# Designs tried in a protein design chat: VH-VL binders against Large ribosomal subunit protein uL6 (rpl6). Part 12

Target 1, 180 residues: Large ribosomal subunit protein uL6 (rpl6), of Picrophilus torridus (q6l1b1)
Amino acid sequence: MIKWTEQAEIKLPDDVQATMENNELKIKGKLGEASRIFRDNYVKAYIEGSSVKIATSKNNKYTKGIVGTWYSETKLLIEGVTKGFEYHMKIDFTHFPMRVSVRGDKLIVENFLGEKSPRSAKIVDGCKVSVKGDRITINGIDKRKIGETAANIERATYIRHFDARVFQDGIFLLKGEVNE
Key: E = the ipSAE of ESMFold2; O = the ipSAE of OpenDDE; V2 = 0.75 times the mean of E and O plus 0.25 times the DockQ between their complexes.

## First folded at step 4 (VH-VL)

Design a49 (from cA7 with heavy chain T28D T57E D107G; framework fv_cixutumumab; at its last look DockQ between E and O 0.51; V2 from the best seeds 0.00; counts 0 for: pae E 13.8 > 2)
Fold by ESMFold2, look of step 9:
Structure a49 (fold): chain C 180 residues (1-180), chain A 123 residues (1-123), chain B 108 residues (1-108)
Amino acid sequence: as target 1 above (180 residues)
Amino acid sequence: EVQLVQSGAEVKKPGSSVKVSCKASGGDFSSYAISWVRQAPGQGLEWMGGIIPIFGEANYAQKFQGRVTITADKSTSTAYMELSSLRSEDTAVYYCARDLGEWELSGYYMDVWGKGTTVTVSS
Amino acid sequence: SSELTQDPAVSVALGQTVRITCQGDSLRSYYATWYQQKPGQAPILVIYGKNNRPSGIPDRFSGSSSGNTASLTITGAQAEDEADYYCNSRDSSGNHVVFGGGTKLTVL
């Protein structure tokens, strides 16, 4: 016998709408929409009234962990579509001034360590990237997508032929980002 | 204890749709699957799909994907199966059943069955 | 692949033992469930899990499995056991229900 027992409830604000299809929770608010896939054999997320609820068919350490994770991710989806998220990165160089620009869905880095060929990073769909001085700002409603964009940008300036401990040039995420 | 009461017999023309209801009494309707199984005259049992009402997501056999819609109304404890684009080979008895499947290593268990709804598709 | 195969008919003498089989690849991973269906009636569950009988099912009914084969055994067959018997299980994905073609049991 399988019995599903409710373990958590997240009440939706009045200005937020949720749908669940194919294990995908989609949250829509004034800033747009964001989604997460919640798939597990023993943990299910579902919508009831104006709430997202999480139930389990087993109560153990594994399922308690998943419930906690899905609870937190649902809260982040709601925060994203109501308030949004913003990451900041710093352009750092010693001798070769980097030229950084946004072209379509890519961030382009020219003159990294004097290189003739430009480097590029994919800007994940749903993220907006702007460059001002030595700072890059990434805005979006989905925290995971802005994090992926930041990681792409950091990887675009990885130093391959020189010891990174000797060369400090690159583009780096600044601590103190909004994540709650 | 659980009982499943199905809607009455239907006669349909090819190309039309039929919607069969299955009202449950007793038990926790929202927490267990309701499966739909059909049986053509003189033939065996064929699983069409099912739904766990608390989750609202239906699971369909490949053969019926795109033609069958299974839904549940938790407030009335009623499951529905709608089959579209009817053909003469859809003539069958349609059963609903409570399915208490175990997810680990066990098969699905249909322990309570409705009496069946006869659907006849004729020109 | 996901299909379950049963012999279409089996006979047993009154009071004797009979075995009804169900074969399929998914039975290596999942137990079979057995249903009895008498003419004009809905099926009833007779064996689930490894060898569990619902309340009201006589203890002459038992189930077993080995490899890709599951069996329903009826010891001391009675006239009232004459019926169609279906196995079901999960398909190889674990998400869908599949039924065998059914076995008509005749009690002589």
Scores: ipSAE 0.000, ipTM 0.485, lowest interface PAE 13.8, mean pLDDT 84
Fold by ESMFold2-Fast, scan of step 4:
Structure a49 (fold): chain C 180 residues (1-180), chain A 123 residues (1-123), chain B 108 residues (1-108)
Amino acid sequence: as target 1 above (180 residues)
Amino acid sequence: EVQLVQSGAEVKKPGSSVKVSCKASGGDFSSYAISWVRQAPGQGLEWMGGIIPIFGEANYAQKFQGRVTITADKSTSTAYMELSSLRSEDTAVYYCARDLGEWELSGYYMDVWGKGTTVTVSS
Amino acid sequence: SSELTQDPAVSVALGQTVRITCQGDSLRSYYATWYQQKPGQAPILVIYGKNNRPSGIPDRFSGSSSGNTASLTITGAQAEDEADYYCNSRDSSGNHVVFGGGTKLTVL
């Protein structure tokens, strides 16, 4: 017997609006609009009053996991459009001073391990990247896009041709996000 | 066990609209789908659409899209079916039914039916 | 166009076995559900999920399915079984309900 049961509720702040279209939850706040696709056969997210609610048609470990994930993602969308996110990364080098700069939608790394060809990392749309000294700051309202940008930057300085024990040069994410 | 109580018979003129109600009692209203099925005199059963009250979203048969509106009011445990631009061929008995499914089934089934509401469209 | 096809009428002698069929491509993917309807009454669920009976439905009613065909069998038909029988299933998208045209059963 298929029976839909409410499992979770996320109350929207007064300054936040939510819409549900084509399995996509869109959250709008003072800093902008961000969205996530919530598609599943047994779990559904919907808007009721001033809340985003999640219901299931099956009660098991799988659907409970999805409810938890969508609950967390919804809270992150709300935080993003109200407060925003900021990630910090550190530039670290041992033998060759690397030069890091932002050019358009790319972060450029020059002189990595003394390489003649620059390396680059794509800055995902909606993210602002700034470089100051040995620190890189990534700002945005979509935590997933910020995380993707950070991963792109870290990947650009990945060491494949050399033993990592000898060369520890790279650009690395510092402890978590700091929004409060 | 749940019972579905429908509103009384109606006589309507062509071009008007009709709104039939279906009140659930004795069971869970919001968690299961409510379907609307009609039957013209001497004809077969025809599915018009349904709604799952907890979500408030309705789903319509292609033939009725644009003319039918199905809604639910959770506070009164009542589902509604409104059919607009009535024609003589809309003369039928309109049923509401609770629409269920089963985890091992690939389809749905209607286990509790209202007694039906006769709608006559005539000049 | 009819998504599910039923013969319009069938007859059976009292105490004998009758089989009512429902045919359509969607039945390859979805089980048929069977309803009984007597004159002036709402339909009553008889068989769901291939071969399940609701409480109160006699055990002489059974369902079966194979390929694109579903069948309702009444073993030892009784006078009170005289009625119209409808099958339904989901359409190919799985989102809409579709009914067969109905079969009128006469018990002789």
Scores: ipSAE 0.298, ipTM 0.699, lowest interface PAE 3.7, mean pLDDT 87
Fold by OpenDDE, look of step 9:
Structure a49 (fold): chain C 180 residues (1-180), chain A 123 residues (1-123), chain B 108 residues (1-108)
Amino acid sequence: as target 1 above (180 residues)
Amino acid sequence: EVQLVQSGAEVKKPGSSVKVSCKASGGDFSSYAISWVRQAPGQGLEWMGGIIPIFGEANYAQKFQGRVTITADKSTSTAYMELSSLRSEDTAVYYCARDLGEWELSGYYMDVWGKGTTVTVSS
Amino acid sequence: SSELTQDPAVSVALGQTVRITCQGDSLRSYYATWYQQKPGQAPILVIYGKNNRPSGIPDRFSGSSSGNTASLTITGAQAEDEADYYCNSRDSSGNHVVFGGGTKLTVL
């Protein structure tokens, strides 16, 4: 016999709305809307009143882990739509000055290690990327998308055949923080 | 012992809607799922959808998606199935059943059934 | 998409053994549930899971599975076993429930 039990509750701020449809949690705030798919056989997230709740049909290490994850992710969604996130990256080059620019939905890196062909990184939807001097800033309301964008940028300037300790050319993530 | 009591027979015109109720007693209504299954005269069983009352979210068979609405009232331990845009083909006995193992991979079964509600759609 | 198929009708002599089989791709991933239905009555759960019988169901009812098939076996059929039998399972996605077409069992 299966019994569902509430395991966690996340209260929504007054200016935040949440909807659950097809296992996708959507959080709306002043900065926009962010979403996450919460699907599991033994864990269910749902909206009740002004709260996101998580219930389980089994109580074990696995379900506890999922509850914890979904709890954290929900909080991040709320933070994203209310405060936003900002990541900082640094452009490092030694002998060949890189030219980094945003073109559409891509970050373009020219003259990387003197390469004639430019490198590019996909900017994930919902992220805004700006380049100022040797710094790149990624802003958005979805931390996962920001992280993915940062990863794309790092990947674009990754070199496998060089020791990163010796060759420091690239774009590297410095820090990520919540705004305001 | 869990029992499911359904509302009485319905006679409806084509294009109208019908809402059948299923009241549960003898158990924790919010902890289980309620499924709706219909059976046309001389035909087999057909799963329409189900709901877990504690969540308030329902799953529907693709065939009925957009035309059926399943809800639950935890305060009265009652589940509802509303079918809109009725057709003659919707003439059937509609059953509610307690659905155990809704999210289990290996153990899905309906162990308690209502007596059924006959819905007749005729012009 | 997932469907469950059953033979529409089978017969068994009194006291003999009969097997009703259900086939479908989803049965590779999920157990079948079996229901018995007599005329004018709601279905009754008879077998679920690997081979579980609810209380009140005679031990002559058993369930088995192989590949994309599931079977309900009645060992020593009784006259009262004459009924329609439906297999049931989750579909391949696991998000929906499907029934077989039903098998009418006649006890001779």
Scores: ipSAE 0.033, ipTM 0.553, lowest interface PAE 6.0, mean pLDDT 89
ESMFold2 (binder alone), look of step 9: mean pLDDT 88; pTM 0.923

Design a50 (from cA7 with heavy chain S31D A33T N59Y; framework fv_cixutumumab)
Fold by ESMFold2-Fast, scan of step 4:
Structure a50 (fold): chain C 180 residues (1-180), chain A 123 residues (1-123), chain B 108 residues (1-108)
Amino acid sequence: as target 1 above (180 residues)
Amino acid sequence: EVQLVQSGAEVKKPGSSVKVSCKASGGTFSDYTISWVRQAPGQGLEWMGGIIPIFGTAYYAQKFQGRVTITADKSTSTAYMELSSLRSEDTAVYYCARDLGEWELSDYYMDVWGKGTTVTVSS
Amino acid sequence: SSELTQDPAVSVALGQTVRITCQGDSLRSYYATWYQQKPGQAPILVIYGKNNRPSGIPDRFSGSSSGNTASLTITGAQAEDEADYYCNSRDSSGNHVVFGGGTKLTVL
């Protein structure tokens, strides 16, 4: 016997619109549209009035965890489309000045540890990357895509463990924050 | 409150490019969209495009796609409009304006305008 | 201009009421925004949304909309109201802004 019980409610700001279709929550605001797939047998997200609601057909540790996750993800989607996110990364080198540039959908790192072959990192669609001095700024409305882009950049300058003790070169995340 | 201050008049030759600046003061630059609108002598207003500064994401009118580039520099609170392959028909006053509506969802309106930059393309 | 149509000129006598219209299919989905422009000056926002006035705009200005038509009404026209009036809205895709051709208002 399936009985659905409302567990959480996220109120939408007046300037934000939400749609739920095929298990995908789409949130639209002044900065654009971002979405998440919310699919589960025992947890369901739906739109009622000016709110996104989350309901369960079972009450246990598993469903409670999913409700918390979807609640947090929904709030992040709303913040993303209304204010956006900005992540800051630092370019750090000790022996060889690395040259960082954006070319199309990739961040290119040249002269990393003196390497002749450039390294590259994929910029996830929906993210804008800017390089100024020793700082890299990643802007976007989807926090997950920004995090993925930052991880791609960090990975592009990864040094094997023994090398890292001698060289501390790389591109590292400093802070992620809501953009005002 | 915000004010938009535009760069000075330009005289250009056919085939060259022009880059007009629009500096915002007195408000949060990232909180609004900047649109570019031009007006040829004796003609009406023509929307060229706009930018959401937080992302650097620009939208262009079909007529200008491929010839116009709109950018923003958050560190200087300045938006730019660059128009390439200039022709005499590009002689116009170019305005920047602040958009307070939501680009996708809300009714669109421009509440603060720059004073305009005159661009003259010599024959 | 193909998407939003305005009459090129209208006249009104001092103290009388005039209505300027803007027509286009996009107005079924989006409200028109109205701007006033005097020679040598940048446009000034007059009405946004259905009938909202920015601070500093006289209460004689009002807006209305029905179907594919939006109207700007000036009740008790003054000499300083003589100007070009432009409407704008979104195009059919919702992503781009389009302006009407403008209406020159002459106050007699």
Scores: ipSAE 0.000, ipTM 0.433, lowest interface PAE 19.6, mean pLDDT 81

Design a51 (from cA7 with heavy chain S30K T57Y L105P; framework fv_cixutumumab)
Fold by ESMFold2-Fast, scan of step 4:
Structure a51 (fold): chain C 180 residues (1-180), chain A 123 residues (1-123), chain B 108 residues (1-108)
Amino acid sequence: as target 1 above (180 residues)
Amino acid sequence: EVQLVQSGAEVKKPGSSVKVSCKASGGTFKSYAISWVRQAPGQGLEWMGGIIPIFGYANYAQKFQGRVTITADKSTSTAYMELSSLRSEDTAVYYCARDLGEWEPSDYYMDVWGKGTTVTVSS
Amino acid sequence: SSELTQDPAVSVALGQTVRITCQGDSLRSYYATWYQQKPGQAPILVIYGKNNRPSGIPDRFSGSSSGNTASLTITGAQAEDEADYYCNSRDSSGNHVVFGGGTKLTVL
């Protein structure tokens, strides 16, 4: 017997529209459109009135975890299309002044630890990266894509062939991420 | 416990549309799927599509895509199947049935059936 | 044609055992469900989820599955078992319900 029971509800702001098709939740607001695929055997997300709701056919720790995750992801999609997200990263160098710039879909790091070859990081689609002084700002509507871009930038300045206790050169995500 | 009561027989002209209703009594209408299955005279059963009222999702068989619309009104515990651009080959008995299977992934099984609505398409 | 195939007709002598088969590739992934339909009546569910029997269905009805084939077996057929039998399951995509063409059972 399959019986579906409502478990969670996320009310949509007046300026936000949601559609659910092919297990994909699409949220559209003033800043654009973002989506997530919500596919599971026992958990379903759906639109009812002005709300996104989540229902389960089985009640256990597995389904409770998924409900919590989809609830949080839906709220992040709404926040992204209404307010957007902003991540801040800091450029640190101790021995060689590195030069950071944006060229096309890549962030370029020159003179990292005095290296002749530039390092690069892919900027994920939908993200805008700006460099000013020792600060890098990443803006976008999809928190997952911003996080991926930040990780790409951090990875580009990994110190693998040097003693990390001595060199702290790199580009790092700042504590207290700014979302507004 | 659950019973499905369908609307009465219809006689329609080619090119018109028909809307058949299926009212659930007993049990929890919102929590279970409702499927629509038709049967032409002397022929076999053919699935047209279904809806899970709690989600508002309708799923349609490829053959009927674009011609069939399945909806549900939770306030009246009633499911509807509307078939447009009627042809003589749409003459059939149309059944609604409570569908206890999951839409993805699971078994499909229909445990309670309406008595059927005869739709005749003729000039 | 359907993605599930059934023989159009089968006969069994009163009190004997008959097997009605349903074949299709989707049956490797999904169990078949079986329905009985008598003239002028809506179908009734007789077997679901491989070999589960709803309340009110006699013990003589059983289901089985192997590879791409599902079977409905009636052990000790009775006169009242004369009817059309349909299998259904998911199609190969898993997204739609499909029915077999039906098997007319005659009890001699």
Scores: ipSAE 0.011, ipTM 0.537, lowest interface PAE 9.2, mean pLDDT 85

Design a56 (framework fv_solitomab_arm2)
Fold by ESMFold2-Fast, scan of step 4:
Structure a56 (fold): chain C 180 residues (1-180), chain A 123 residues (1-123), chain B 106 residues (1-106)
Amino acid sequence: as target 1 above (180 residues)
Amino acid sequence: DVQLVQSGAEVKKPGASVKVSCKASGGTFSSYAMHWVRQAPGQGLEWIGGIIPIFGTANYADSVKGRFTITTDKSTSTAYMELSSLRSEDTATYYCARDLGEWELSDYYMDVWGQGTTVTVSS
Amino acid sequence: DIVLTQSPATLSLSPGERATLSCRASQSVSYMNWYQQKPGKAPKRWIYDASNRATGVPARFSGSGSGTDYSLTINSLEAEDAATYYCQQYDSWPLTFGGGTKVEIK
């Protein structure tokens, strides 16, 4: 018979609720709700009492890695819904003052290297982007979505075929998420 | 807190190359810009280049452009500078410095500095 | 490049006197920082974004200015303030430093 052994336990704070449906862990706290899909043949996540528990049916290097990953992801979901995450990016230019603004679900970059056509970056659902001076702040409760939004913004100002030593204009990440 | 530790002093002949390392301990390596600043004996500070590890872009001052390269090894949290075709005017103490902000604040200054590496170029 | 001109090059004063160090930028700058460097040591962050004191910097130090004109003031000099002070802009690439003002205590 398949024997499942508990490998990890994450105790939920009093103000946090968790549910597990269709291999999706949903965590709800004061700032909102975030989720992750935890699916594997030998590793299972489940709710027991006020804890998220992770169990394995096989004990090897592969399953230990997944347990560690899901443990960390669960802690990040809890941190996100209780404290939130904040990414910081800086607007740098050496030739033309670029104009950066938020329009709907996009960050718009105008006058990048003097280009007539504006560049744009998709703001992922659940992220709030604010521009103040030469600083861009991305706030959200889902670390993965914030990372995706930051990557989209960096990509919008990527200088693919130009010499980076000559064209140094761009938007880059200064500080990521707060870690426990 | 982040601490930066640089490699030891170098003495080189004109035309040679020098490579200096700057190892970061603590903090998140890729999220902050890393700078190189040099200071000739008795002279002021000169910014010579910087790299944004997560973006992968390096910028260099005109005084060293074409013979200066900044690289990073994220797995060892180490930044490197390499300066080729050395001239006597490259004799200086070379500092690595890193931007470091608080979680709720962004600092637009070089917050953490290495101890410095003396590079002497003489015939 | 943004050129930063510091004046005076050297300032020799007695303890208790007020020191004012100037930094002029060749064009308008939004982010101006100041560093303190003592002989044989790496620079230390001192003032950031024109007027904010770094942690551990004594209250007698203040930064002010905007646009092209910035200054660092020491209200009452102490012996430990003997150092070279550099202004630095973090507004545009390449980053640049001023030539420094050496503060000497008589």
Scores: ipSAE 0.000, ipTM 0.429, lowest interface PAE 20.9, mean pLDDT 81

Design b1 (from rB2 with light chain P101Y; framework fv_refanezumab)
Fold by ESMFold2-Fast, scan of step 4:
Structure b1 (fold): chain C 180 residues (1-180), chain A 121 residues (1-121), chain B 112 residues (1-112)
Amino acid sequence: as target 1 above (180 residues)
Amino acid sequence: QVQLVQSGSELKKPGASVKVSCKASGYTFTDYAMNWVRQAPGQGLEWMGWINTYTGNPTYADDFTGRFVFSLDTSVSTAYLQISSLKAEDTAVYYCARDFGYEWSDAFDYWGQGTLVTVSS
Amino acid sequence: DIVMTQSPDSLAVSLGERATINCKSSQSVLYSSDNKNYLAWYQQKPGQPPKLLIYWASTRESGVPDRFSGSGSGTDFTLTISSLQAEDVAVYYCQQYYDFYTFGQGTKLEIK
């Protein structure tokens, strides 16, 4: 018979609910619901009382790594649904005024380095992007989705054929921050 | 009773492909990972990698990337090893082996009988 | 990768005498969290798959005769057969399962 040994416990705040279905952990709090799939032969996550528990049937370097990852991801899900996440980006241009706007599920960049064709970046579902002056704010409850959106925006303004000594135009991540 | 039964020997020409099967019985297939081990004639044992039977995700040892593919058919409790673009140096007995489990370690408690793959003219 | 080195490559021992096989790992296979050595020993007879003899460095698999014993910790391990029997003629392999899996090159045990 397989013996499962508890390795980690994450206590849920009073205002947070968790469910496990089809290896998907769903965490619901005041700001919404976020989820992660936790699937493995030797590591399992389950709900017991007011806690998410992680147990292993093998205790080696790799199962310990998975436990650490799932522990961290579970804590981020709880933080996201209770406090949310906010990333800030800065719009910088040297010679051509860059125009940045949000249109549907895309951030549009016009007049980048004087280019006639606009550039665009996909806003990942679950993220809210706001543009004010030279600042862009990305808000959401899922840190991975916010990070992906920031990376999409930064990538859309990569300078490919211009000398970087002359142009430092782009949209750059200032810092990842969590609202307290 | 736990058994791992492998497909029969294969004689192949260089450049051909081969697919070896390992059928498990006597336990819940998805509770244990399946490992593949190679043994060239007169040589020792080489771990090739494992496949997570619950997720279907394979992990390959460094020497066994590219031409080697691990797969599963959970509906018939069978693991597969496919080798493409066969070379003479692939001539070996290929074993599947089950992990022993945490209570009883990560060592390999049950082995298939082995499948001899011969690659020659 | 953790490299496993066995010594000797081959060994001839008289019936009833003690046989000793050594195994060295390139780095420790002792896990600090559970204080266990992630080391196994296998016996392989001609034409047969390997058979698990010992796991956790010193724990005998069920059905394995008590003349087989494992010892050692960290990087140095020994398999001992206290009184060699005819059926013990085989190749013996050590294996680490601390960082995935690697095997020693094998030690061939023969009767003198």
Scores: ipSAE 0.055, ipTM 0.614, lowest interface PAE 5.2, mean pLDDT 87

